# Ledger of designs, part 11: VHH binders against Flagellar brake protein YcgR (ycgR)

Target 1, 263 residues: Flagellar brake protein YcgR (ycgR), of Thauera aminoaromatica (c4kar8)
Amino acid sequence: MAELSTPSPASPAPLDGGRGDELEKFTLRGARQILQLLQDLITHRGLITAHTGGGHSFMTAVLKVDEERGRVVLDPSPDPQANRRALAAPRLTCVTQLDGIRIQFPLVGLGEGQDKGRPALFAPLPAEMLRLQRREFYRLQVPLAHELSCLLKAEDLARKPVEVSARVIDIGAGGVAVVVPTGAAEFVIGGTLPACRLALPDGEPIELDLEVRNLNRQTQRNGTEQLRVGLRFAALPRAADTRIQRYIFKTERALNAKARGGL
Short names: E, the ipSAE of ESMFold2; O, the ipSAE of OpenDDE; V2, 0.75 times the mean of E and O plus 0.25 times the DockQ between their complexes.

## First folded at step 25 (VHH; framework vhh_7pa5_2)

Design y1 (from p1 with G56D F100W; at its last look DockQ between E and O 0.29; V2 from the best seeds 0.00; counts 0 for: pae E 6.1 > 2)
Fold by OpenDDE, look of step 25:
Formats: C-alpha cells, sequence, structure tokens
Structure y1 (fold): chain B 263 residues (1-263), chain A 120 residues (1-120)
C-alpha cells in the first residue's frame, strides 16, 4: 500500500526571470498598498500556502491586519508540527492568489498568541509583496537526475547558425533557465531563438521559440565559466504548455514525497 | 474566466455521508490537478485531498484517509468529494481549488465554498 504521502509543497523556487528590475515592477513596497492587498486577501478569504523551508508548508489565511501594531494575524495550522516549524523558521514565504494573480510575500518574526481567544500567528507586516501577473516567474528547480535539456538554435560570433545543447536548470510556465558553455553561442537579450527543442523526460521533445531574457555569467567552483541563459517561451502551443505543467507538477510532488521520506 | 462552483454541502449527523461537487469552467479541466481544502471556524485552512488531472493519482490528508474519496469526471468538468463516516470535526467550509500546476499546494483559483456541518 503505497503510503499516500500528503503532498508537501516544495519551497517556492527563487523568482528567476528577467532583470531584477523586472521583478521590481511587480513588487509592492508601499505600506498603504501592502495593507490594502492584505485586506483584500481577507475580504476574498484568500487561501495562503505558507512555506517554512525544507520542503514544508501549511495552509493559512489572513485573519486580521493590525495597523496600529503593524502586524498581520494568520490562522495557525491545525497541525501543531507545522506551527512549530513556522515559528522556528527565520522566514515564512506566503503564496496566494487574488483574481488569478499570484501573490507572494515574506513574513519574518513570526510569533504565536491569541486573537479574540483563538490561537493565532502574528507577524510584522511584510516589507514587500510581490504580485506576479505572469506565471513565468514561477520556476521549478530541475533535479539533476532528470537531465532536462534544451537544444538551442543560436548563432555564433560569426553569425553562423549553431545548435547548442543546454542543460535546463529551472523551468516554469513562462520559460526555462539553461546553462551553456561560455562561448558556445552568442546570445542577445531580446533575441529570439526559433525552433528550439525542449526535452522532457516523457515524450518527444517540444519544439518552441525562445526569447532571451537574461544572461548571467557564472563561475563554477572548478573555475569553469558557464553562461546561464534565461529564456522565455515566445510561442508555446497549448499541448506543450500542458506537458510542461504536468512535468512540473509531477516533479514537485515527487520531490516532496522524497523529502518526507516516502520515495 | 475560470470558475469553480462547489455544491453538495449540508447538515448531517455524525456517521453520515455527503458528496460534494465542484463544477469547473474556464480552463482545460483534465490538465490540472484539483484539490479540496476546508476551513473550519476558528481554524486555519486544511488541505483535504488532491487528484491528478488524469485522475490516476489521489492524495489525502491523514485526517480523512479511509473516509473521503476524491474523484473527477473530466467529461463533465466536475470534481467530487465523497465523504463518509463524517465527524463533527469535519464541519467546515469546503473549497474546490485548482492547482496552478507549478507548485504543490498552490492554487490559482478556488470557489466560494460549500458548508458542511456535522452535528447531532
Amino acid sequence: as target 1 above (263 residues)
Amino acid sequence: QVQLVESGGGMVQPGGSLRLSCAASGFTFDYYAMSWVRRAPGKGPEWVSTISGSGDSTYYADSVKGRFTISRDNAKNTLYLQMNSLKPEDTALYYCAKDWGYSTWEFDYWGQGTQVTVSS
């Protein structure tokens, strides 16, 4: 009887995509805006997934915003262990949605107490709230064992067409991050790579157009330089999107199951 | 527009049964895992169950294992939760939630909920 392990949500992958500047466009830092958004979450009975780290999370909701004390009140988990983890965590990453828009915000300094005679969690108001209008910011870190690859159709410095097999390091609805050897091809931010092939573990490679969104040179511990390329899906057929989503979902569940000692 | 509409809630005695339904629209239903989440008065939300898009995989919270059965009819774009052997502790507002597909226990849509009350 395969112990149906409760899916533990993986910690949200760091928002990898676009220049730090792009993320700023989606980040609320104004106190008034933050308060309003939290209030909206209350009004809409927002279901919040709170990530405590280590692959652990619990469901919560905003109960109250205490402006006077500058704190947010959250529902505790019905699981005492989850609450203990939450209280022990240096940071709680809260994820929810409002009107189809993903909202992510950190809480630090979590404490427990009572609100109107009911157990509650308390935290200072978040310093920032991220409103992600685009799913492209959610990335799954690809397990090394999956060996996802993307065949990039690029150009070299001489503008000669080259094909580069790139390892996929993270994947989301909006794109992939890949690693390529330095000098393998010339990438231009905003440039389109047509007819690339994304290889998933299951099925035939997906042909898709990719747009270069980010370039980051990384030096490995061994001194080897690699180029991390952030790529957006420029045109993704619905069927391909479904496959990608399925892969992400399946992988996340597997990772969570493993983290719980199940697989 | 994505819509999730829960139904089937009501009042039952302990040991009774209910079947919840969730009508889904506005998205390709079978592409997404679907979940039930419940929120009891004075308690935080609790994940109840998840079913894969194909329906081949199901997951349950320990609190409901053996008593609840999640299922789906993809032809009807409908999610179900069969609840047997209901307990007072099962009293809650039950939400149908759509997995957003990129993270476990993250939903991009949920309904207004259907109230389940288990009382003698």
Scores: ipSAE 0.546, ipTM 0.822, lowest interface PAE 0.9, mean pLDDT 85
Fold by ESMFold2, look of step 25:
Structure y1 (fold): chain B 263 residues (1-263), chain A 120 residues (1-120)
Amino acid sequence: as target 1 above (263 residues)
Amino acid sequence: QVQLVESGGGMVQPGGSLRLSCAASGFTFDYYAMSWVRRAPGKGPEWVSTISGSGDSTYYADSVKGRFTISRDNAKNTLYLQMNSLKPEDTALYYCAKDWGYSTWEFDYWGQGTQVTVSS
């Protein structure tokens, strides 16, 4: 008998549930919408990763929706241990993609049984399903070697104009996150920073307006204090959006072509 | 539009070999990790193997390790699965699946599949 085996590939992580206020606009709660989306997963034979907690997950699929009983029927795992963990879990977080759309939904009250003489897992229909395009949640972690920067036109504590060169740590379709030394400028959530300049490696810097969305103070090990500033693109022209998307895709392509698989 | 088309399935005797192909179109192929997934009659989907976008990293389920080899030809946008020493339990519909991003192991597209039947 084999006692140990090579681990399977890392399973995708659920999106951060603590950001429910920003994700609410992408959350479906209507029964008809939920049923239709589950049916679409059935029709397209959607591959679902079901997370059971503790870093464990298994692959499954929706076999059918039992509208009369208000239940979804899923494939059990071929791995009996995965099935035992799923049945013991208070909650499954199901993650899948369909046509570039990320779909995430919780299942509670999972049970086992049979469907047409085959083993199956059953759960009540989810009360919500998250549905969003990849670009609405994806943030590229900017490689340090790129030294991507954004020149912020902000104000200091005395409300005097100040320019701050901030390192970009991540970038997505809707904005960037940057770091600055604490006290370099005064930032207010909801405030706007007009005519900032985002420096991409290819081409001239992009002039854009930014809105402050979040602030996070950090103390580094050497005692230096810095501020992480989440910035949304305001009224982004299509040409600027195209350049940002091109940078993201080219950088991702380069990273994926070089990366060793994550397991 | 992403399309994945599997081929190379068929009927073989135990101990035999088959080579599956997956022709990919509608995306930049070498950007994405690719996987083979199989579904045996009466069972749920089972991950078989994954290869990174560059082809430098490969991973296998324990049930196929040492018998199956995943590979890709990025110039031809084609994913392969060489299956040796086939067993009756390898009988399944085999399909390829595309990862949607930077080695996230989330699949956003998969093919219709090609049938592999191993019987005497």
Scores: ipSAE 0.112, ipTM 0.606, lowest interface PAE 6.1, mean pLDDT 81
ESMFold2 (binder alone), look of step 25: mean pLDDT 82; pTM 0.833

Design y2 (from f1 with S59Y E106M; at its last look DockQ between E and O 0.03; V2 from the best seeds 0.00; counts 0 for: pae O 12.4 > 2, grease 25.5 > 24.2, placed apart)
Fold by OpenDDE, look of step 25:
Structure y2 (fold): chain B 263 residues (1-263), chain A 120 residues (1-120)
Amino acid sequence: as target 1 above (263 residues)
Amino acid sequence: QVQLVESGGGMVQPGGSLRLSCAASGFTFDYYAMSWVRRAPGKGPEWVSTISGSGGSTYYADSVKGRFTISRDNAKNTLYLQMNSLKPEDTALYYCAKDLGYSTWMFDYWGQGTQVTVSS
């Protein structure tokens, strides 16, 4: 079942029929900048989704930057088949985030080997890295069966504290979109909701602060009105970020497998 | 060189149907989400639909939801937009757009567009 989502994409750039030259401002091509960003990824142990094409991906991380050899060392997949696909792919598309900024970069010329006696993947340093400052994170449409919820600590019209259990409809590295009954609470764009609890399937709820970024009233098919609230992670602990990324990755993989007639 | 070539536009009566195609070349097609964007006369560009690289996920603007279907054939490097129950409000130049990644909602390449006119 194609999950129909209605994301509100950013307004596309003016259709000038031209090439997206506007991307240049988001593209790092300097060797020093690229190296620094890769080092930052190592330092922060950033998880990377590596896409090999055909709807296949695996989770990896930058383990090392070898400046002398001009290569990056990646953590191989525990799945040998994923590694084979990666090695066979003409291009690996790596996606990650750092400090709430989406980073995307291509790797070409992937090879396998060993680093300090451990299996590793090697690739030449990327020629460019996209640092998308615009908070346009990929958002996973949450399957209804997962029943993700977020307990929102908000206020009512009388400024009385209220807790609202909201269904999570999409999730990304930068935030979540939730739906709440109309009138359940008052939300203000730019307002902070402290100490909220995001429930993931894999464990205890994650406590986090959320910032209201978008409000959209929606009428359901049944005529019931609901409020869609776009929320940004205001402060996300590293452990929470890892869990969220893992959830997204796992879910995407499962959805893709299902779409291919697998599960 | 990245090339996107739209086709399938035309004139149709309200309630009619059209199928748009976009032939893509110059990049690994299934590595990128693809989108349709339209521009009506005197209006800014409007996002219509997006499909993930694998085709497993599809997204629609509320204005076209239930009427339009985006699909892709990765073996043919072709993007499609089936448009049913067309309305005069759907009159626009329709562009095929390449996403920066799998779902960034940012586009780096556009086609020349194909004109869709819905009129009685």
Scores: ipSAE 0.000, ipTM 0.239, lowest interface PAE 12.4, mean pLDDT 83
Fold by ESMFold2, look of step 25:
Structure y2 (fold): chain B 263 residues (1-263), chain A 120 residues (1-120)
Amino acid sequence: as target 1 above (263 residues)
Amino acid sequence: QVQLVESGGGMVQPGGSLRLSCAASGFTFDYYAMSWVRRAPGKGPEWVSTISGSGGSTYYADSVKGRFTISRDNAKNTLYLQMNSLKPEDTALYYCAKDLGYSTWMFDYWGQGTQVTVSS
């Protein structure tokens, strides 16, 4: 068997570039704006997750911007294998956050070299950078007391229909993450689960079409095996979207009020 | 408002042990995953370990598996890293980081770090 890719828990997934028109409003293409944003990342020592494809990523940071040569300088990974994957990748997708704003940008033509006698990675300046307010990509960690669940209409190994009640562990504008017992159903990344039912505390369950985006096996402290399934909302009626946003807003406000009074 | 304060670093011989602590304030600690990240001299940042908000799931970089143990005490809002069988390669500035969530994980806050030095 080929080496299994290990999803990094420190590795935020890149946003789906296939929605170019939807994200264009948030895309910076001006050279001056790009230079300033990169310099802000340097100043704040931003931790960057660099995705090389195939589920692989490594942490880096921008060391400097060389405007004269039109390039950005990055920290290499301490892991030589991560550096080899980065240098072999046709595209490096960098993801980070600055003051509640998600930042994503591609780097192409990555090379290795030295910067002031220290190993470094170099690439031409990105042609674009995505900037998103936190609320557009935010995922609320669901309080255990809420007991949110999602009924998944999936298939077993024999491709027979099964229904699996899954606990929702996080929820955002674009999807949910759930946990199920290992082996409860067969999930395929990119597959669709039509007519699933998301139970929110107020009102009737919401019928949703879901798309599988990621799968991660986990072992609980008590030894129980479970599968974490990342799901995207595929067809979300406006009323359902409104209810989800309202739940997130109310819950976030309640958690913040408790934190201010409880800490 | 969010504060993360690391402590417990120091100098040790190879094969020694250290226990790092991270005191957290300004947020509901047990609702968020927490991570340890390290930066060795002249190297970029390296993820070390992550623990879920409840403490029920732990994850480790291959370089530290079997030697390091992440834990948390949610009653005391404290994250820990027990480091055993330390090697010179573990010499680094270690800092804890607040995780927004595993599936949408983004670090939004990190501490100033505590230095670990393993003499060769």
Scores: ipSAE 0.021, ipTM 0.546, lowest interface PAE 7.3, mean pLDDT 80
ESMFold2 (binder alone), look of step 25: mean pLDDT 83; pTM 0.834

## First folded at step 26 (VHH; framework vhh_7pa5_2)

Design z1 (from p1 with Y102E; at its last look DockQ between E and O 0.28; V2 from the best seeds 0.00; counts 0 for: pae E 10.1 > 2, framework grips)
Fold by ESMFold2, look of step 26:
Structure z1 (fold): chain B 263 residues (1-263), chain A 120 residues (1-120)
Amino acid sequence: as target 1 above (263 residues)
Amino acid sequence: QVQLVESGGGMVQPGGSLRLSCAASGFTFDYYAMSWVRRAPGKGPEWVSTISGSGGSTYYADSVKGRFTISRDNAKNTLYLQMNSLKPEDTALYYCAKDFGESTWEFDYWGQGTQVTVSS
């Protein structure tokens, strides 16, 4: 569809929203690793999207790392409003990619000043940086026409077993997000749903155990309330992982081919 | 190796026109959105324009809308920026940037840039 091929000029979103626990194993906290990664961004002149909150962002770049003073130096925006928002923000979330690797890091305590007579933004070195390959952060938005579903083996309020057929809205290497009618079952963050079945368009459904990671109530266009459930795959066998990655790859290629045809 | 090589910059009077080119290699060009980004002297990078992999969708910063036209020739692996009604404020180093995927707005490669100077 045309909507699938039409990009938004909106900045790429930071990875967050209840995924922090899932991302912890990809977080670098070693000082030398952080310095090297920042130097790599400088060397490759990486374009950075800096998020100031409230849906606002601006483009920037790391100009230098001042190891002696323990600070990073950024380009200011040519838009004075963006600079004011950045200086007022309690946290600046920087997002970029380097050779297919997603990099995300927070800056706190941003200040304005001069570097070699030119305006610049300054902040202490980040205490952590997120570094992950595309596979580790990518979530495919599932086309509705694929009717991807996951049969959830859950419990109702009376703790009786119920089966809930949930539509899969996105899928990645580590899990899925699904929607169910509000009240279809009781979900508890951290709870496990054993022996669920993920139905891909080709082949037999995949049996897997799922862990509830997040819950959000949502209202559809028609006013119907649904529950968005973020689910993590438990110990995914290689064969199941391969099928999921094949589905993602084939679907991406098919969507890109439709975008080239203007459909 | 991914390479993006910009060309077509130069000096031009206000009101003039220039056509920038970006030769791309090392990746399947038509699968990725491409962007132009500019950097004025002493300023940070500013997004200018984006075109989808197919060329079917185009986007522009408000400051250039109606004056600049982005296009691509997927058979020649080349991105273009037609710049008309140029103003001194358009003076900048112009970069071609590759999106990580189809219009995700996450750039992973950019070139050395081509200089555009607009002066009377």
Scores: ipSAE 0.000, ipTM 0.454, lowest interface PAE 10.1, mean pLDDT 81
Fold by OpenDDE, look of step 26:
Structure z1 (fold): chain B 263 residues (1-263), chain A 120 residues (1-120)
Amino acid sequence: as target 1 above (263 residues)
Amino acid sequence: QVQLVESGGGMVQPGGSLRLSCAASGFTFDYYAMSWVRRAPGKGPEWVSTISGSGGSTYYADSVKGRFTISRDNAKNTLYLQMNSLKPEDTALYYCAKDFGESTWEFDYWGQGTQVTVSS
């Protein structure tokens, strides 16, 4: 009975320092700000996805902020294996949302213990929290019905050119996130994918160069593994930028209109 | 503004049934997969079930497979979870969550939850 080793999802690569300056505007480093944001997550019962590396993640929540001890208390996973991975990981990358704003923060020095007689995970307070405000880094979650795709020109494990059709899951002014089948191609963070084709519903595909910024292996609901690839627009023609912006705007408007009962 | 409001929770004996509802507003409901997540005391959030935007695909955690049924009425912007053969281990706060995508475990919105307690 071969123990199907659940493939460990690849740890999100650290946000490469190049957009460091732009991200700095959205990075909270103040102790009070960090504490407040964590408290807000408690208040709103924030669901957090904690990435342990290797493509593995688990859901957690902030239970408590201990200001006196300078630590955050998290829910453990109901999966003991996930907890073991978390404790073994040098760093957790925590991702969540609050009021439509994406929040990301690292936790290091994770330990296990008890809080009020309940199992809990403990970590020192994060040194920084990234809060991506809507205005500059807004990414539209692509409705499944739109079926946006991106044809990626990449290389396989043998460094042979391959074309991979990827589904776009979110899009913003600066790039796209896509999902590809595991093993479809080899991606390297910081690598450039030239002459890719982004398919929008409004016309012919847009040819553009993409830079790999993030890689995250994920297990789908059906148990199938996929690779999520964060891609930056490396060279975007002005006309293409306009089209992308128009698509985002139009889609947002449509979503809002439906939400208001107008459609 | 996106809002998700859960209802239908309560106390039930082992072997009993409950039907949870989630009223959704503030987004195009049928464009997004929806999920149920539960949180039991002393345990982190646990994924329970997901249904695609169209309702054509459903997914279940092994712990609830065969007992729970997820469904949706897109005309009413409502998500449902029929829970049968309930067990004490099913005791939890149940959240309705909007999926970022069917292939991820990420949610961008969730409700306040409805409490389900299974006890003799």
Scores: ipSAE 0.701, ipTM 0.881, lowest interface PAE 0.7, mean pLDDT 86
ESMFold2 (binder alone), look of step 26: mean pLDDT 82; pTM 0.831

Design z2 (from f1 with S54R S59Y; at its last look DockQ between E and O 0.14; V2 from the best seeds 0.00; counts 0 for: pae E 9.6 > 2, framework grips, placed apart)
Fold by OpenDDE, look of step 26:
Structure z2 (fold): chain B 263 residues (1-263), chain A 120 residues (1-120)
Amino acid sequence: as target 1 above (263 residues)
Amino acid sequence: QVQLVESGGGMVQPGGSLRLSCAASGFTFDYYAMSWVRRAPGKGPEWVSTISGRGGSTYYADSVKGRFTISRDNAKNTLYLQMNSLKPEDTALYYCAKDLGYSTWEFDYWGQGTQVTVSS
């Protein structure tokens, strides 16, 4: 009886400080904007995943915004252990979506109490809230001549492991889009593809874990159907990140030079 | 526009059974894992179950394992939750949710919920 180990939720990698400038335009810092967004979450009964660190998270929701006291009221977890972890954590990273927009915000100074006679969690209002639209990450369209590929370790319909060689069509700091033949494997959004291999022109393939984020069926002009798969880098070593960034910058520079008639 | 509409909730005695349904529209249904989440009075949201896009994988919370069965009909764009051996502790508003990740319980859309009440 193989205990299916519940995959430990990968702690969201801290937003590395270098991406800070690019994210600033998507960061709300205004008190009114923050309050409005929190109210919107209440109105829409937003399901929030709160990360406590160490790979632990729990589901919560905003119950109330107390403007007078400058605090947000959250639902506690039905799991007492999760609440203990939350209260012990120096910071909660809250993640949710509203209308297809990813929302992230930190809460610090979490406390427990009661709201209208019911257990609740309390925190000061977040100082900032991040709103990320899926399309806002710059992705380099990979030139066909570069022939970037990604070996995907996936499963077929029978859950048999299969390896699929996929062409990379775009690449960014956060992931890649690839194309695969229809029926080559079963892909599920939110699924993880472990130990994949990204081939860059500058050296040995990069081994990395990928998360399926988007699927789009495309019909080619010749009538052949292909599947476009959007993949997020789930775990990227720093050295690999550096290589990917270098490739992107080098390629962009070359494309821009060509566009200016310099080559 | 993405829409999720839950149905099938009601009142049942302990030990009874209910079958919840969720009609999905506005997205490619079989591409996405779907989940059931419940919220009891005075409690935060609790994950109940997840099923993969094509139905090949299912996951359950320990509290419902062996009693609940998640399934889907992709031809009908419908998610189901068969609930057997219901307990008073199962009383909650049950939400159908579109799943963005297996590991983090992230959802981008959810319905208005259907009320399940287990009472003697």
Scores: ipSAE 0.759, ipTM 0.907, lowest interface PAE 0.7, mean pLDDT 87
Fold by ESMFold2, look of step 26:
Structure z2 (fold): chain B 263 residues (1-263), chain A 120 residues (1-120)
Amino acid sequence: as target 1 above (263 residues)
Amino acid sequence: QVQLVESGGGMVQPGGSLRLSCAASGFTFDYYAMSWVRRAPGKGPEWVSTISGRGGSTYYADSVKGRFTISRDNAKNTLYLQMNSLKPEDTALYYCAKDLGYSTWEFDYWGQGTQVTVSS
């Protein structure tokens, strides 16, 4: 019957590796902190999504921490193929939540064995764990009908000022992602865009300083190439933050009400 | 703050039936999809079933499709799982789990679980 099973339900995707510098503030690296957080996952029986790459994942849980051997012990999947993929993967990216706090950590060197005569997966303790409030990781996918835009004050190839109206595709507490036609402006990772304007539906545009965090070229179905620009809010005034959070909350509530109807 | 309390587990013979309940509190229940997840001894968690916030859409793992029925009573903040034609492989600790509310099947809270044992 597992052969004909639907795929595992959609689960939280790992945070983008290119966001590592933005996430360093939330990264635990102390051995005692890591052990305590793993123990909290055991105590609360945390359900973990383990990503093996290639769009594959499986559910697991931490069974125990073997402090003497410096290892974490995980439930194997009931699907033998998921276990094989996990053992073959260069790393396993584990994602879970405790009390609304997102937890993400890598495991490398995964092996199989037994724990108390039952199959188990083993790995060295992770060297780091991310621990984030929902606000610190959540990005609302902006409904196309909202037509959210951000006016970017950028530069062209000749280093001359240019203004680009960019469509906002996601928004969170720490920033936005936008799309622009390729060639509309030149963006440099780490570069700043002062006095940009974010247009929300409920009032005057918000003036924001933005920092370019990532750039990805994407080809759309019609062959058109666009540039996805990840932007961090540099110095976000409290009033602006409140408006952004209110927009996110209202939009989530509207989307959640639609999902509650189920059809 | 969020509380999910499962009940209704027990021991039954193969072919028997059980109805699980999950009492929810500490959040606006009908805003969120809810799921059942199970954990058999020595195995990892396995998704069983999901129901949308209003109950209009239901989803099942192939291993339980046709035998289990998920439902909810939003007036009572209660999630249910009717389990019919039970098999020994259904033996597990069953958890109810709260969806995050951004999409289906993304969980942030779960209960302590209720044990279901199917044996002769």
Scores: ipSAE 0.006, ipTM 0.450, lowest interface PAE 9.6, mean pLDDT 80
ESMFold2 (binder alone), look of step 26: mean pLDDT 82; pTM 0.830

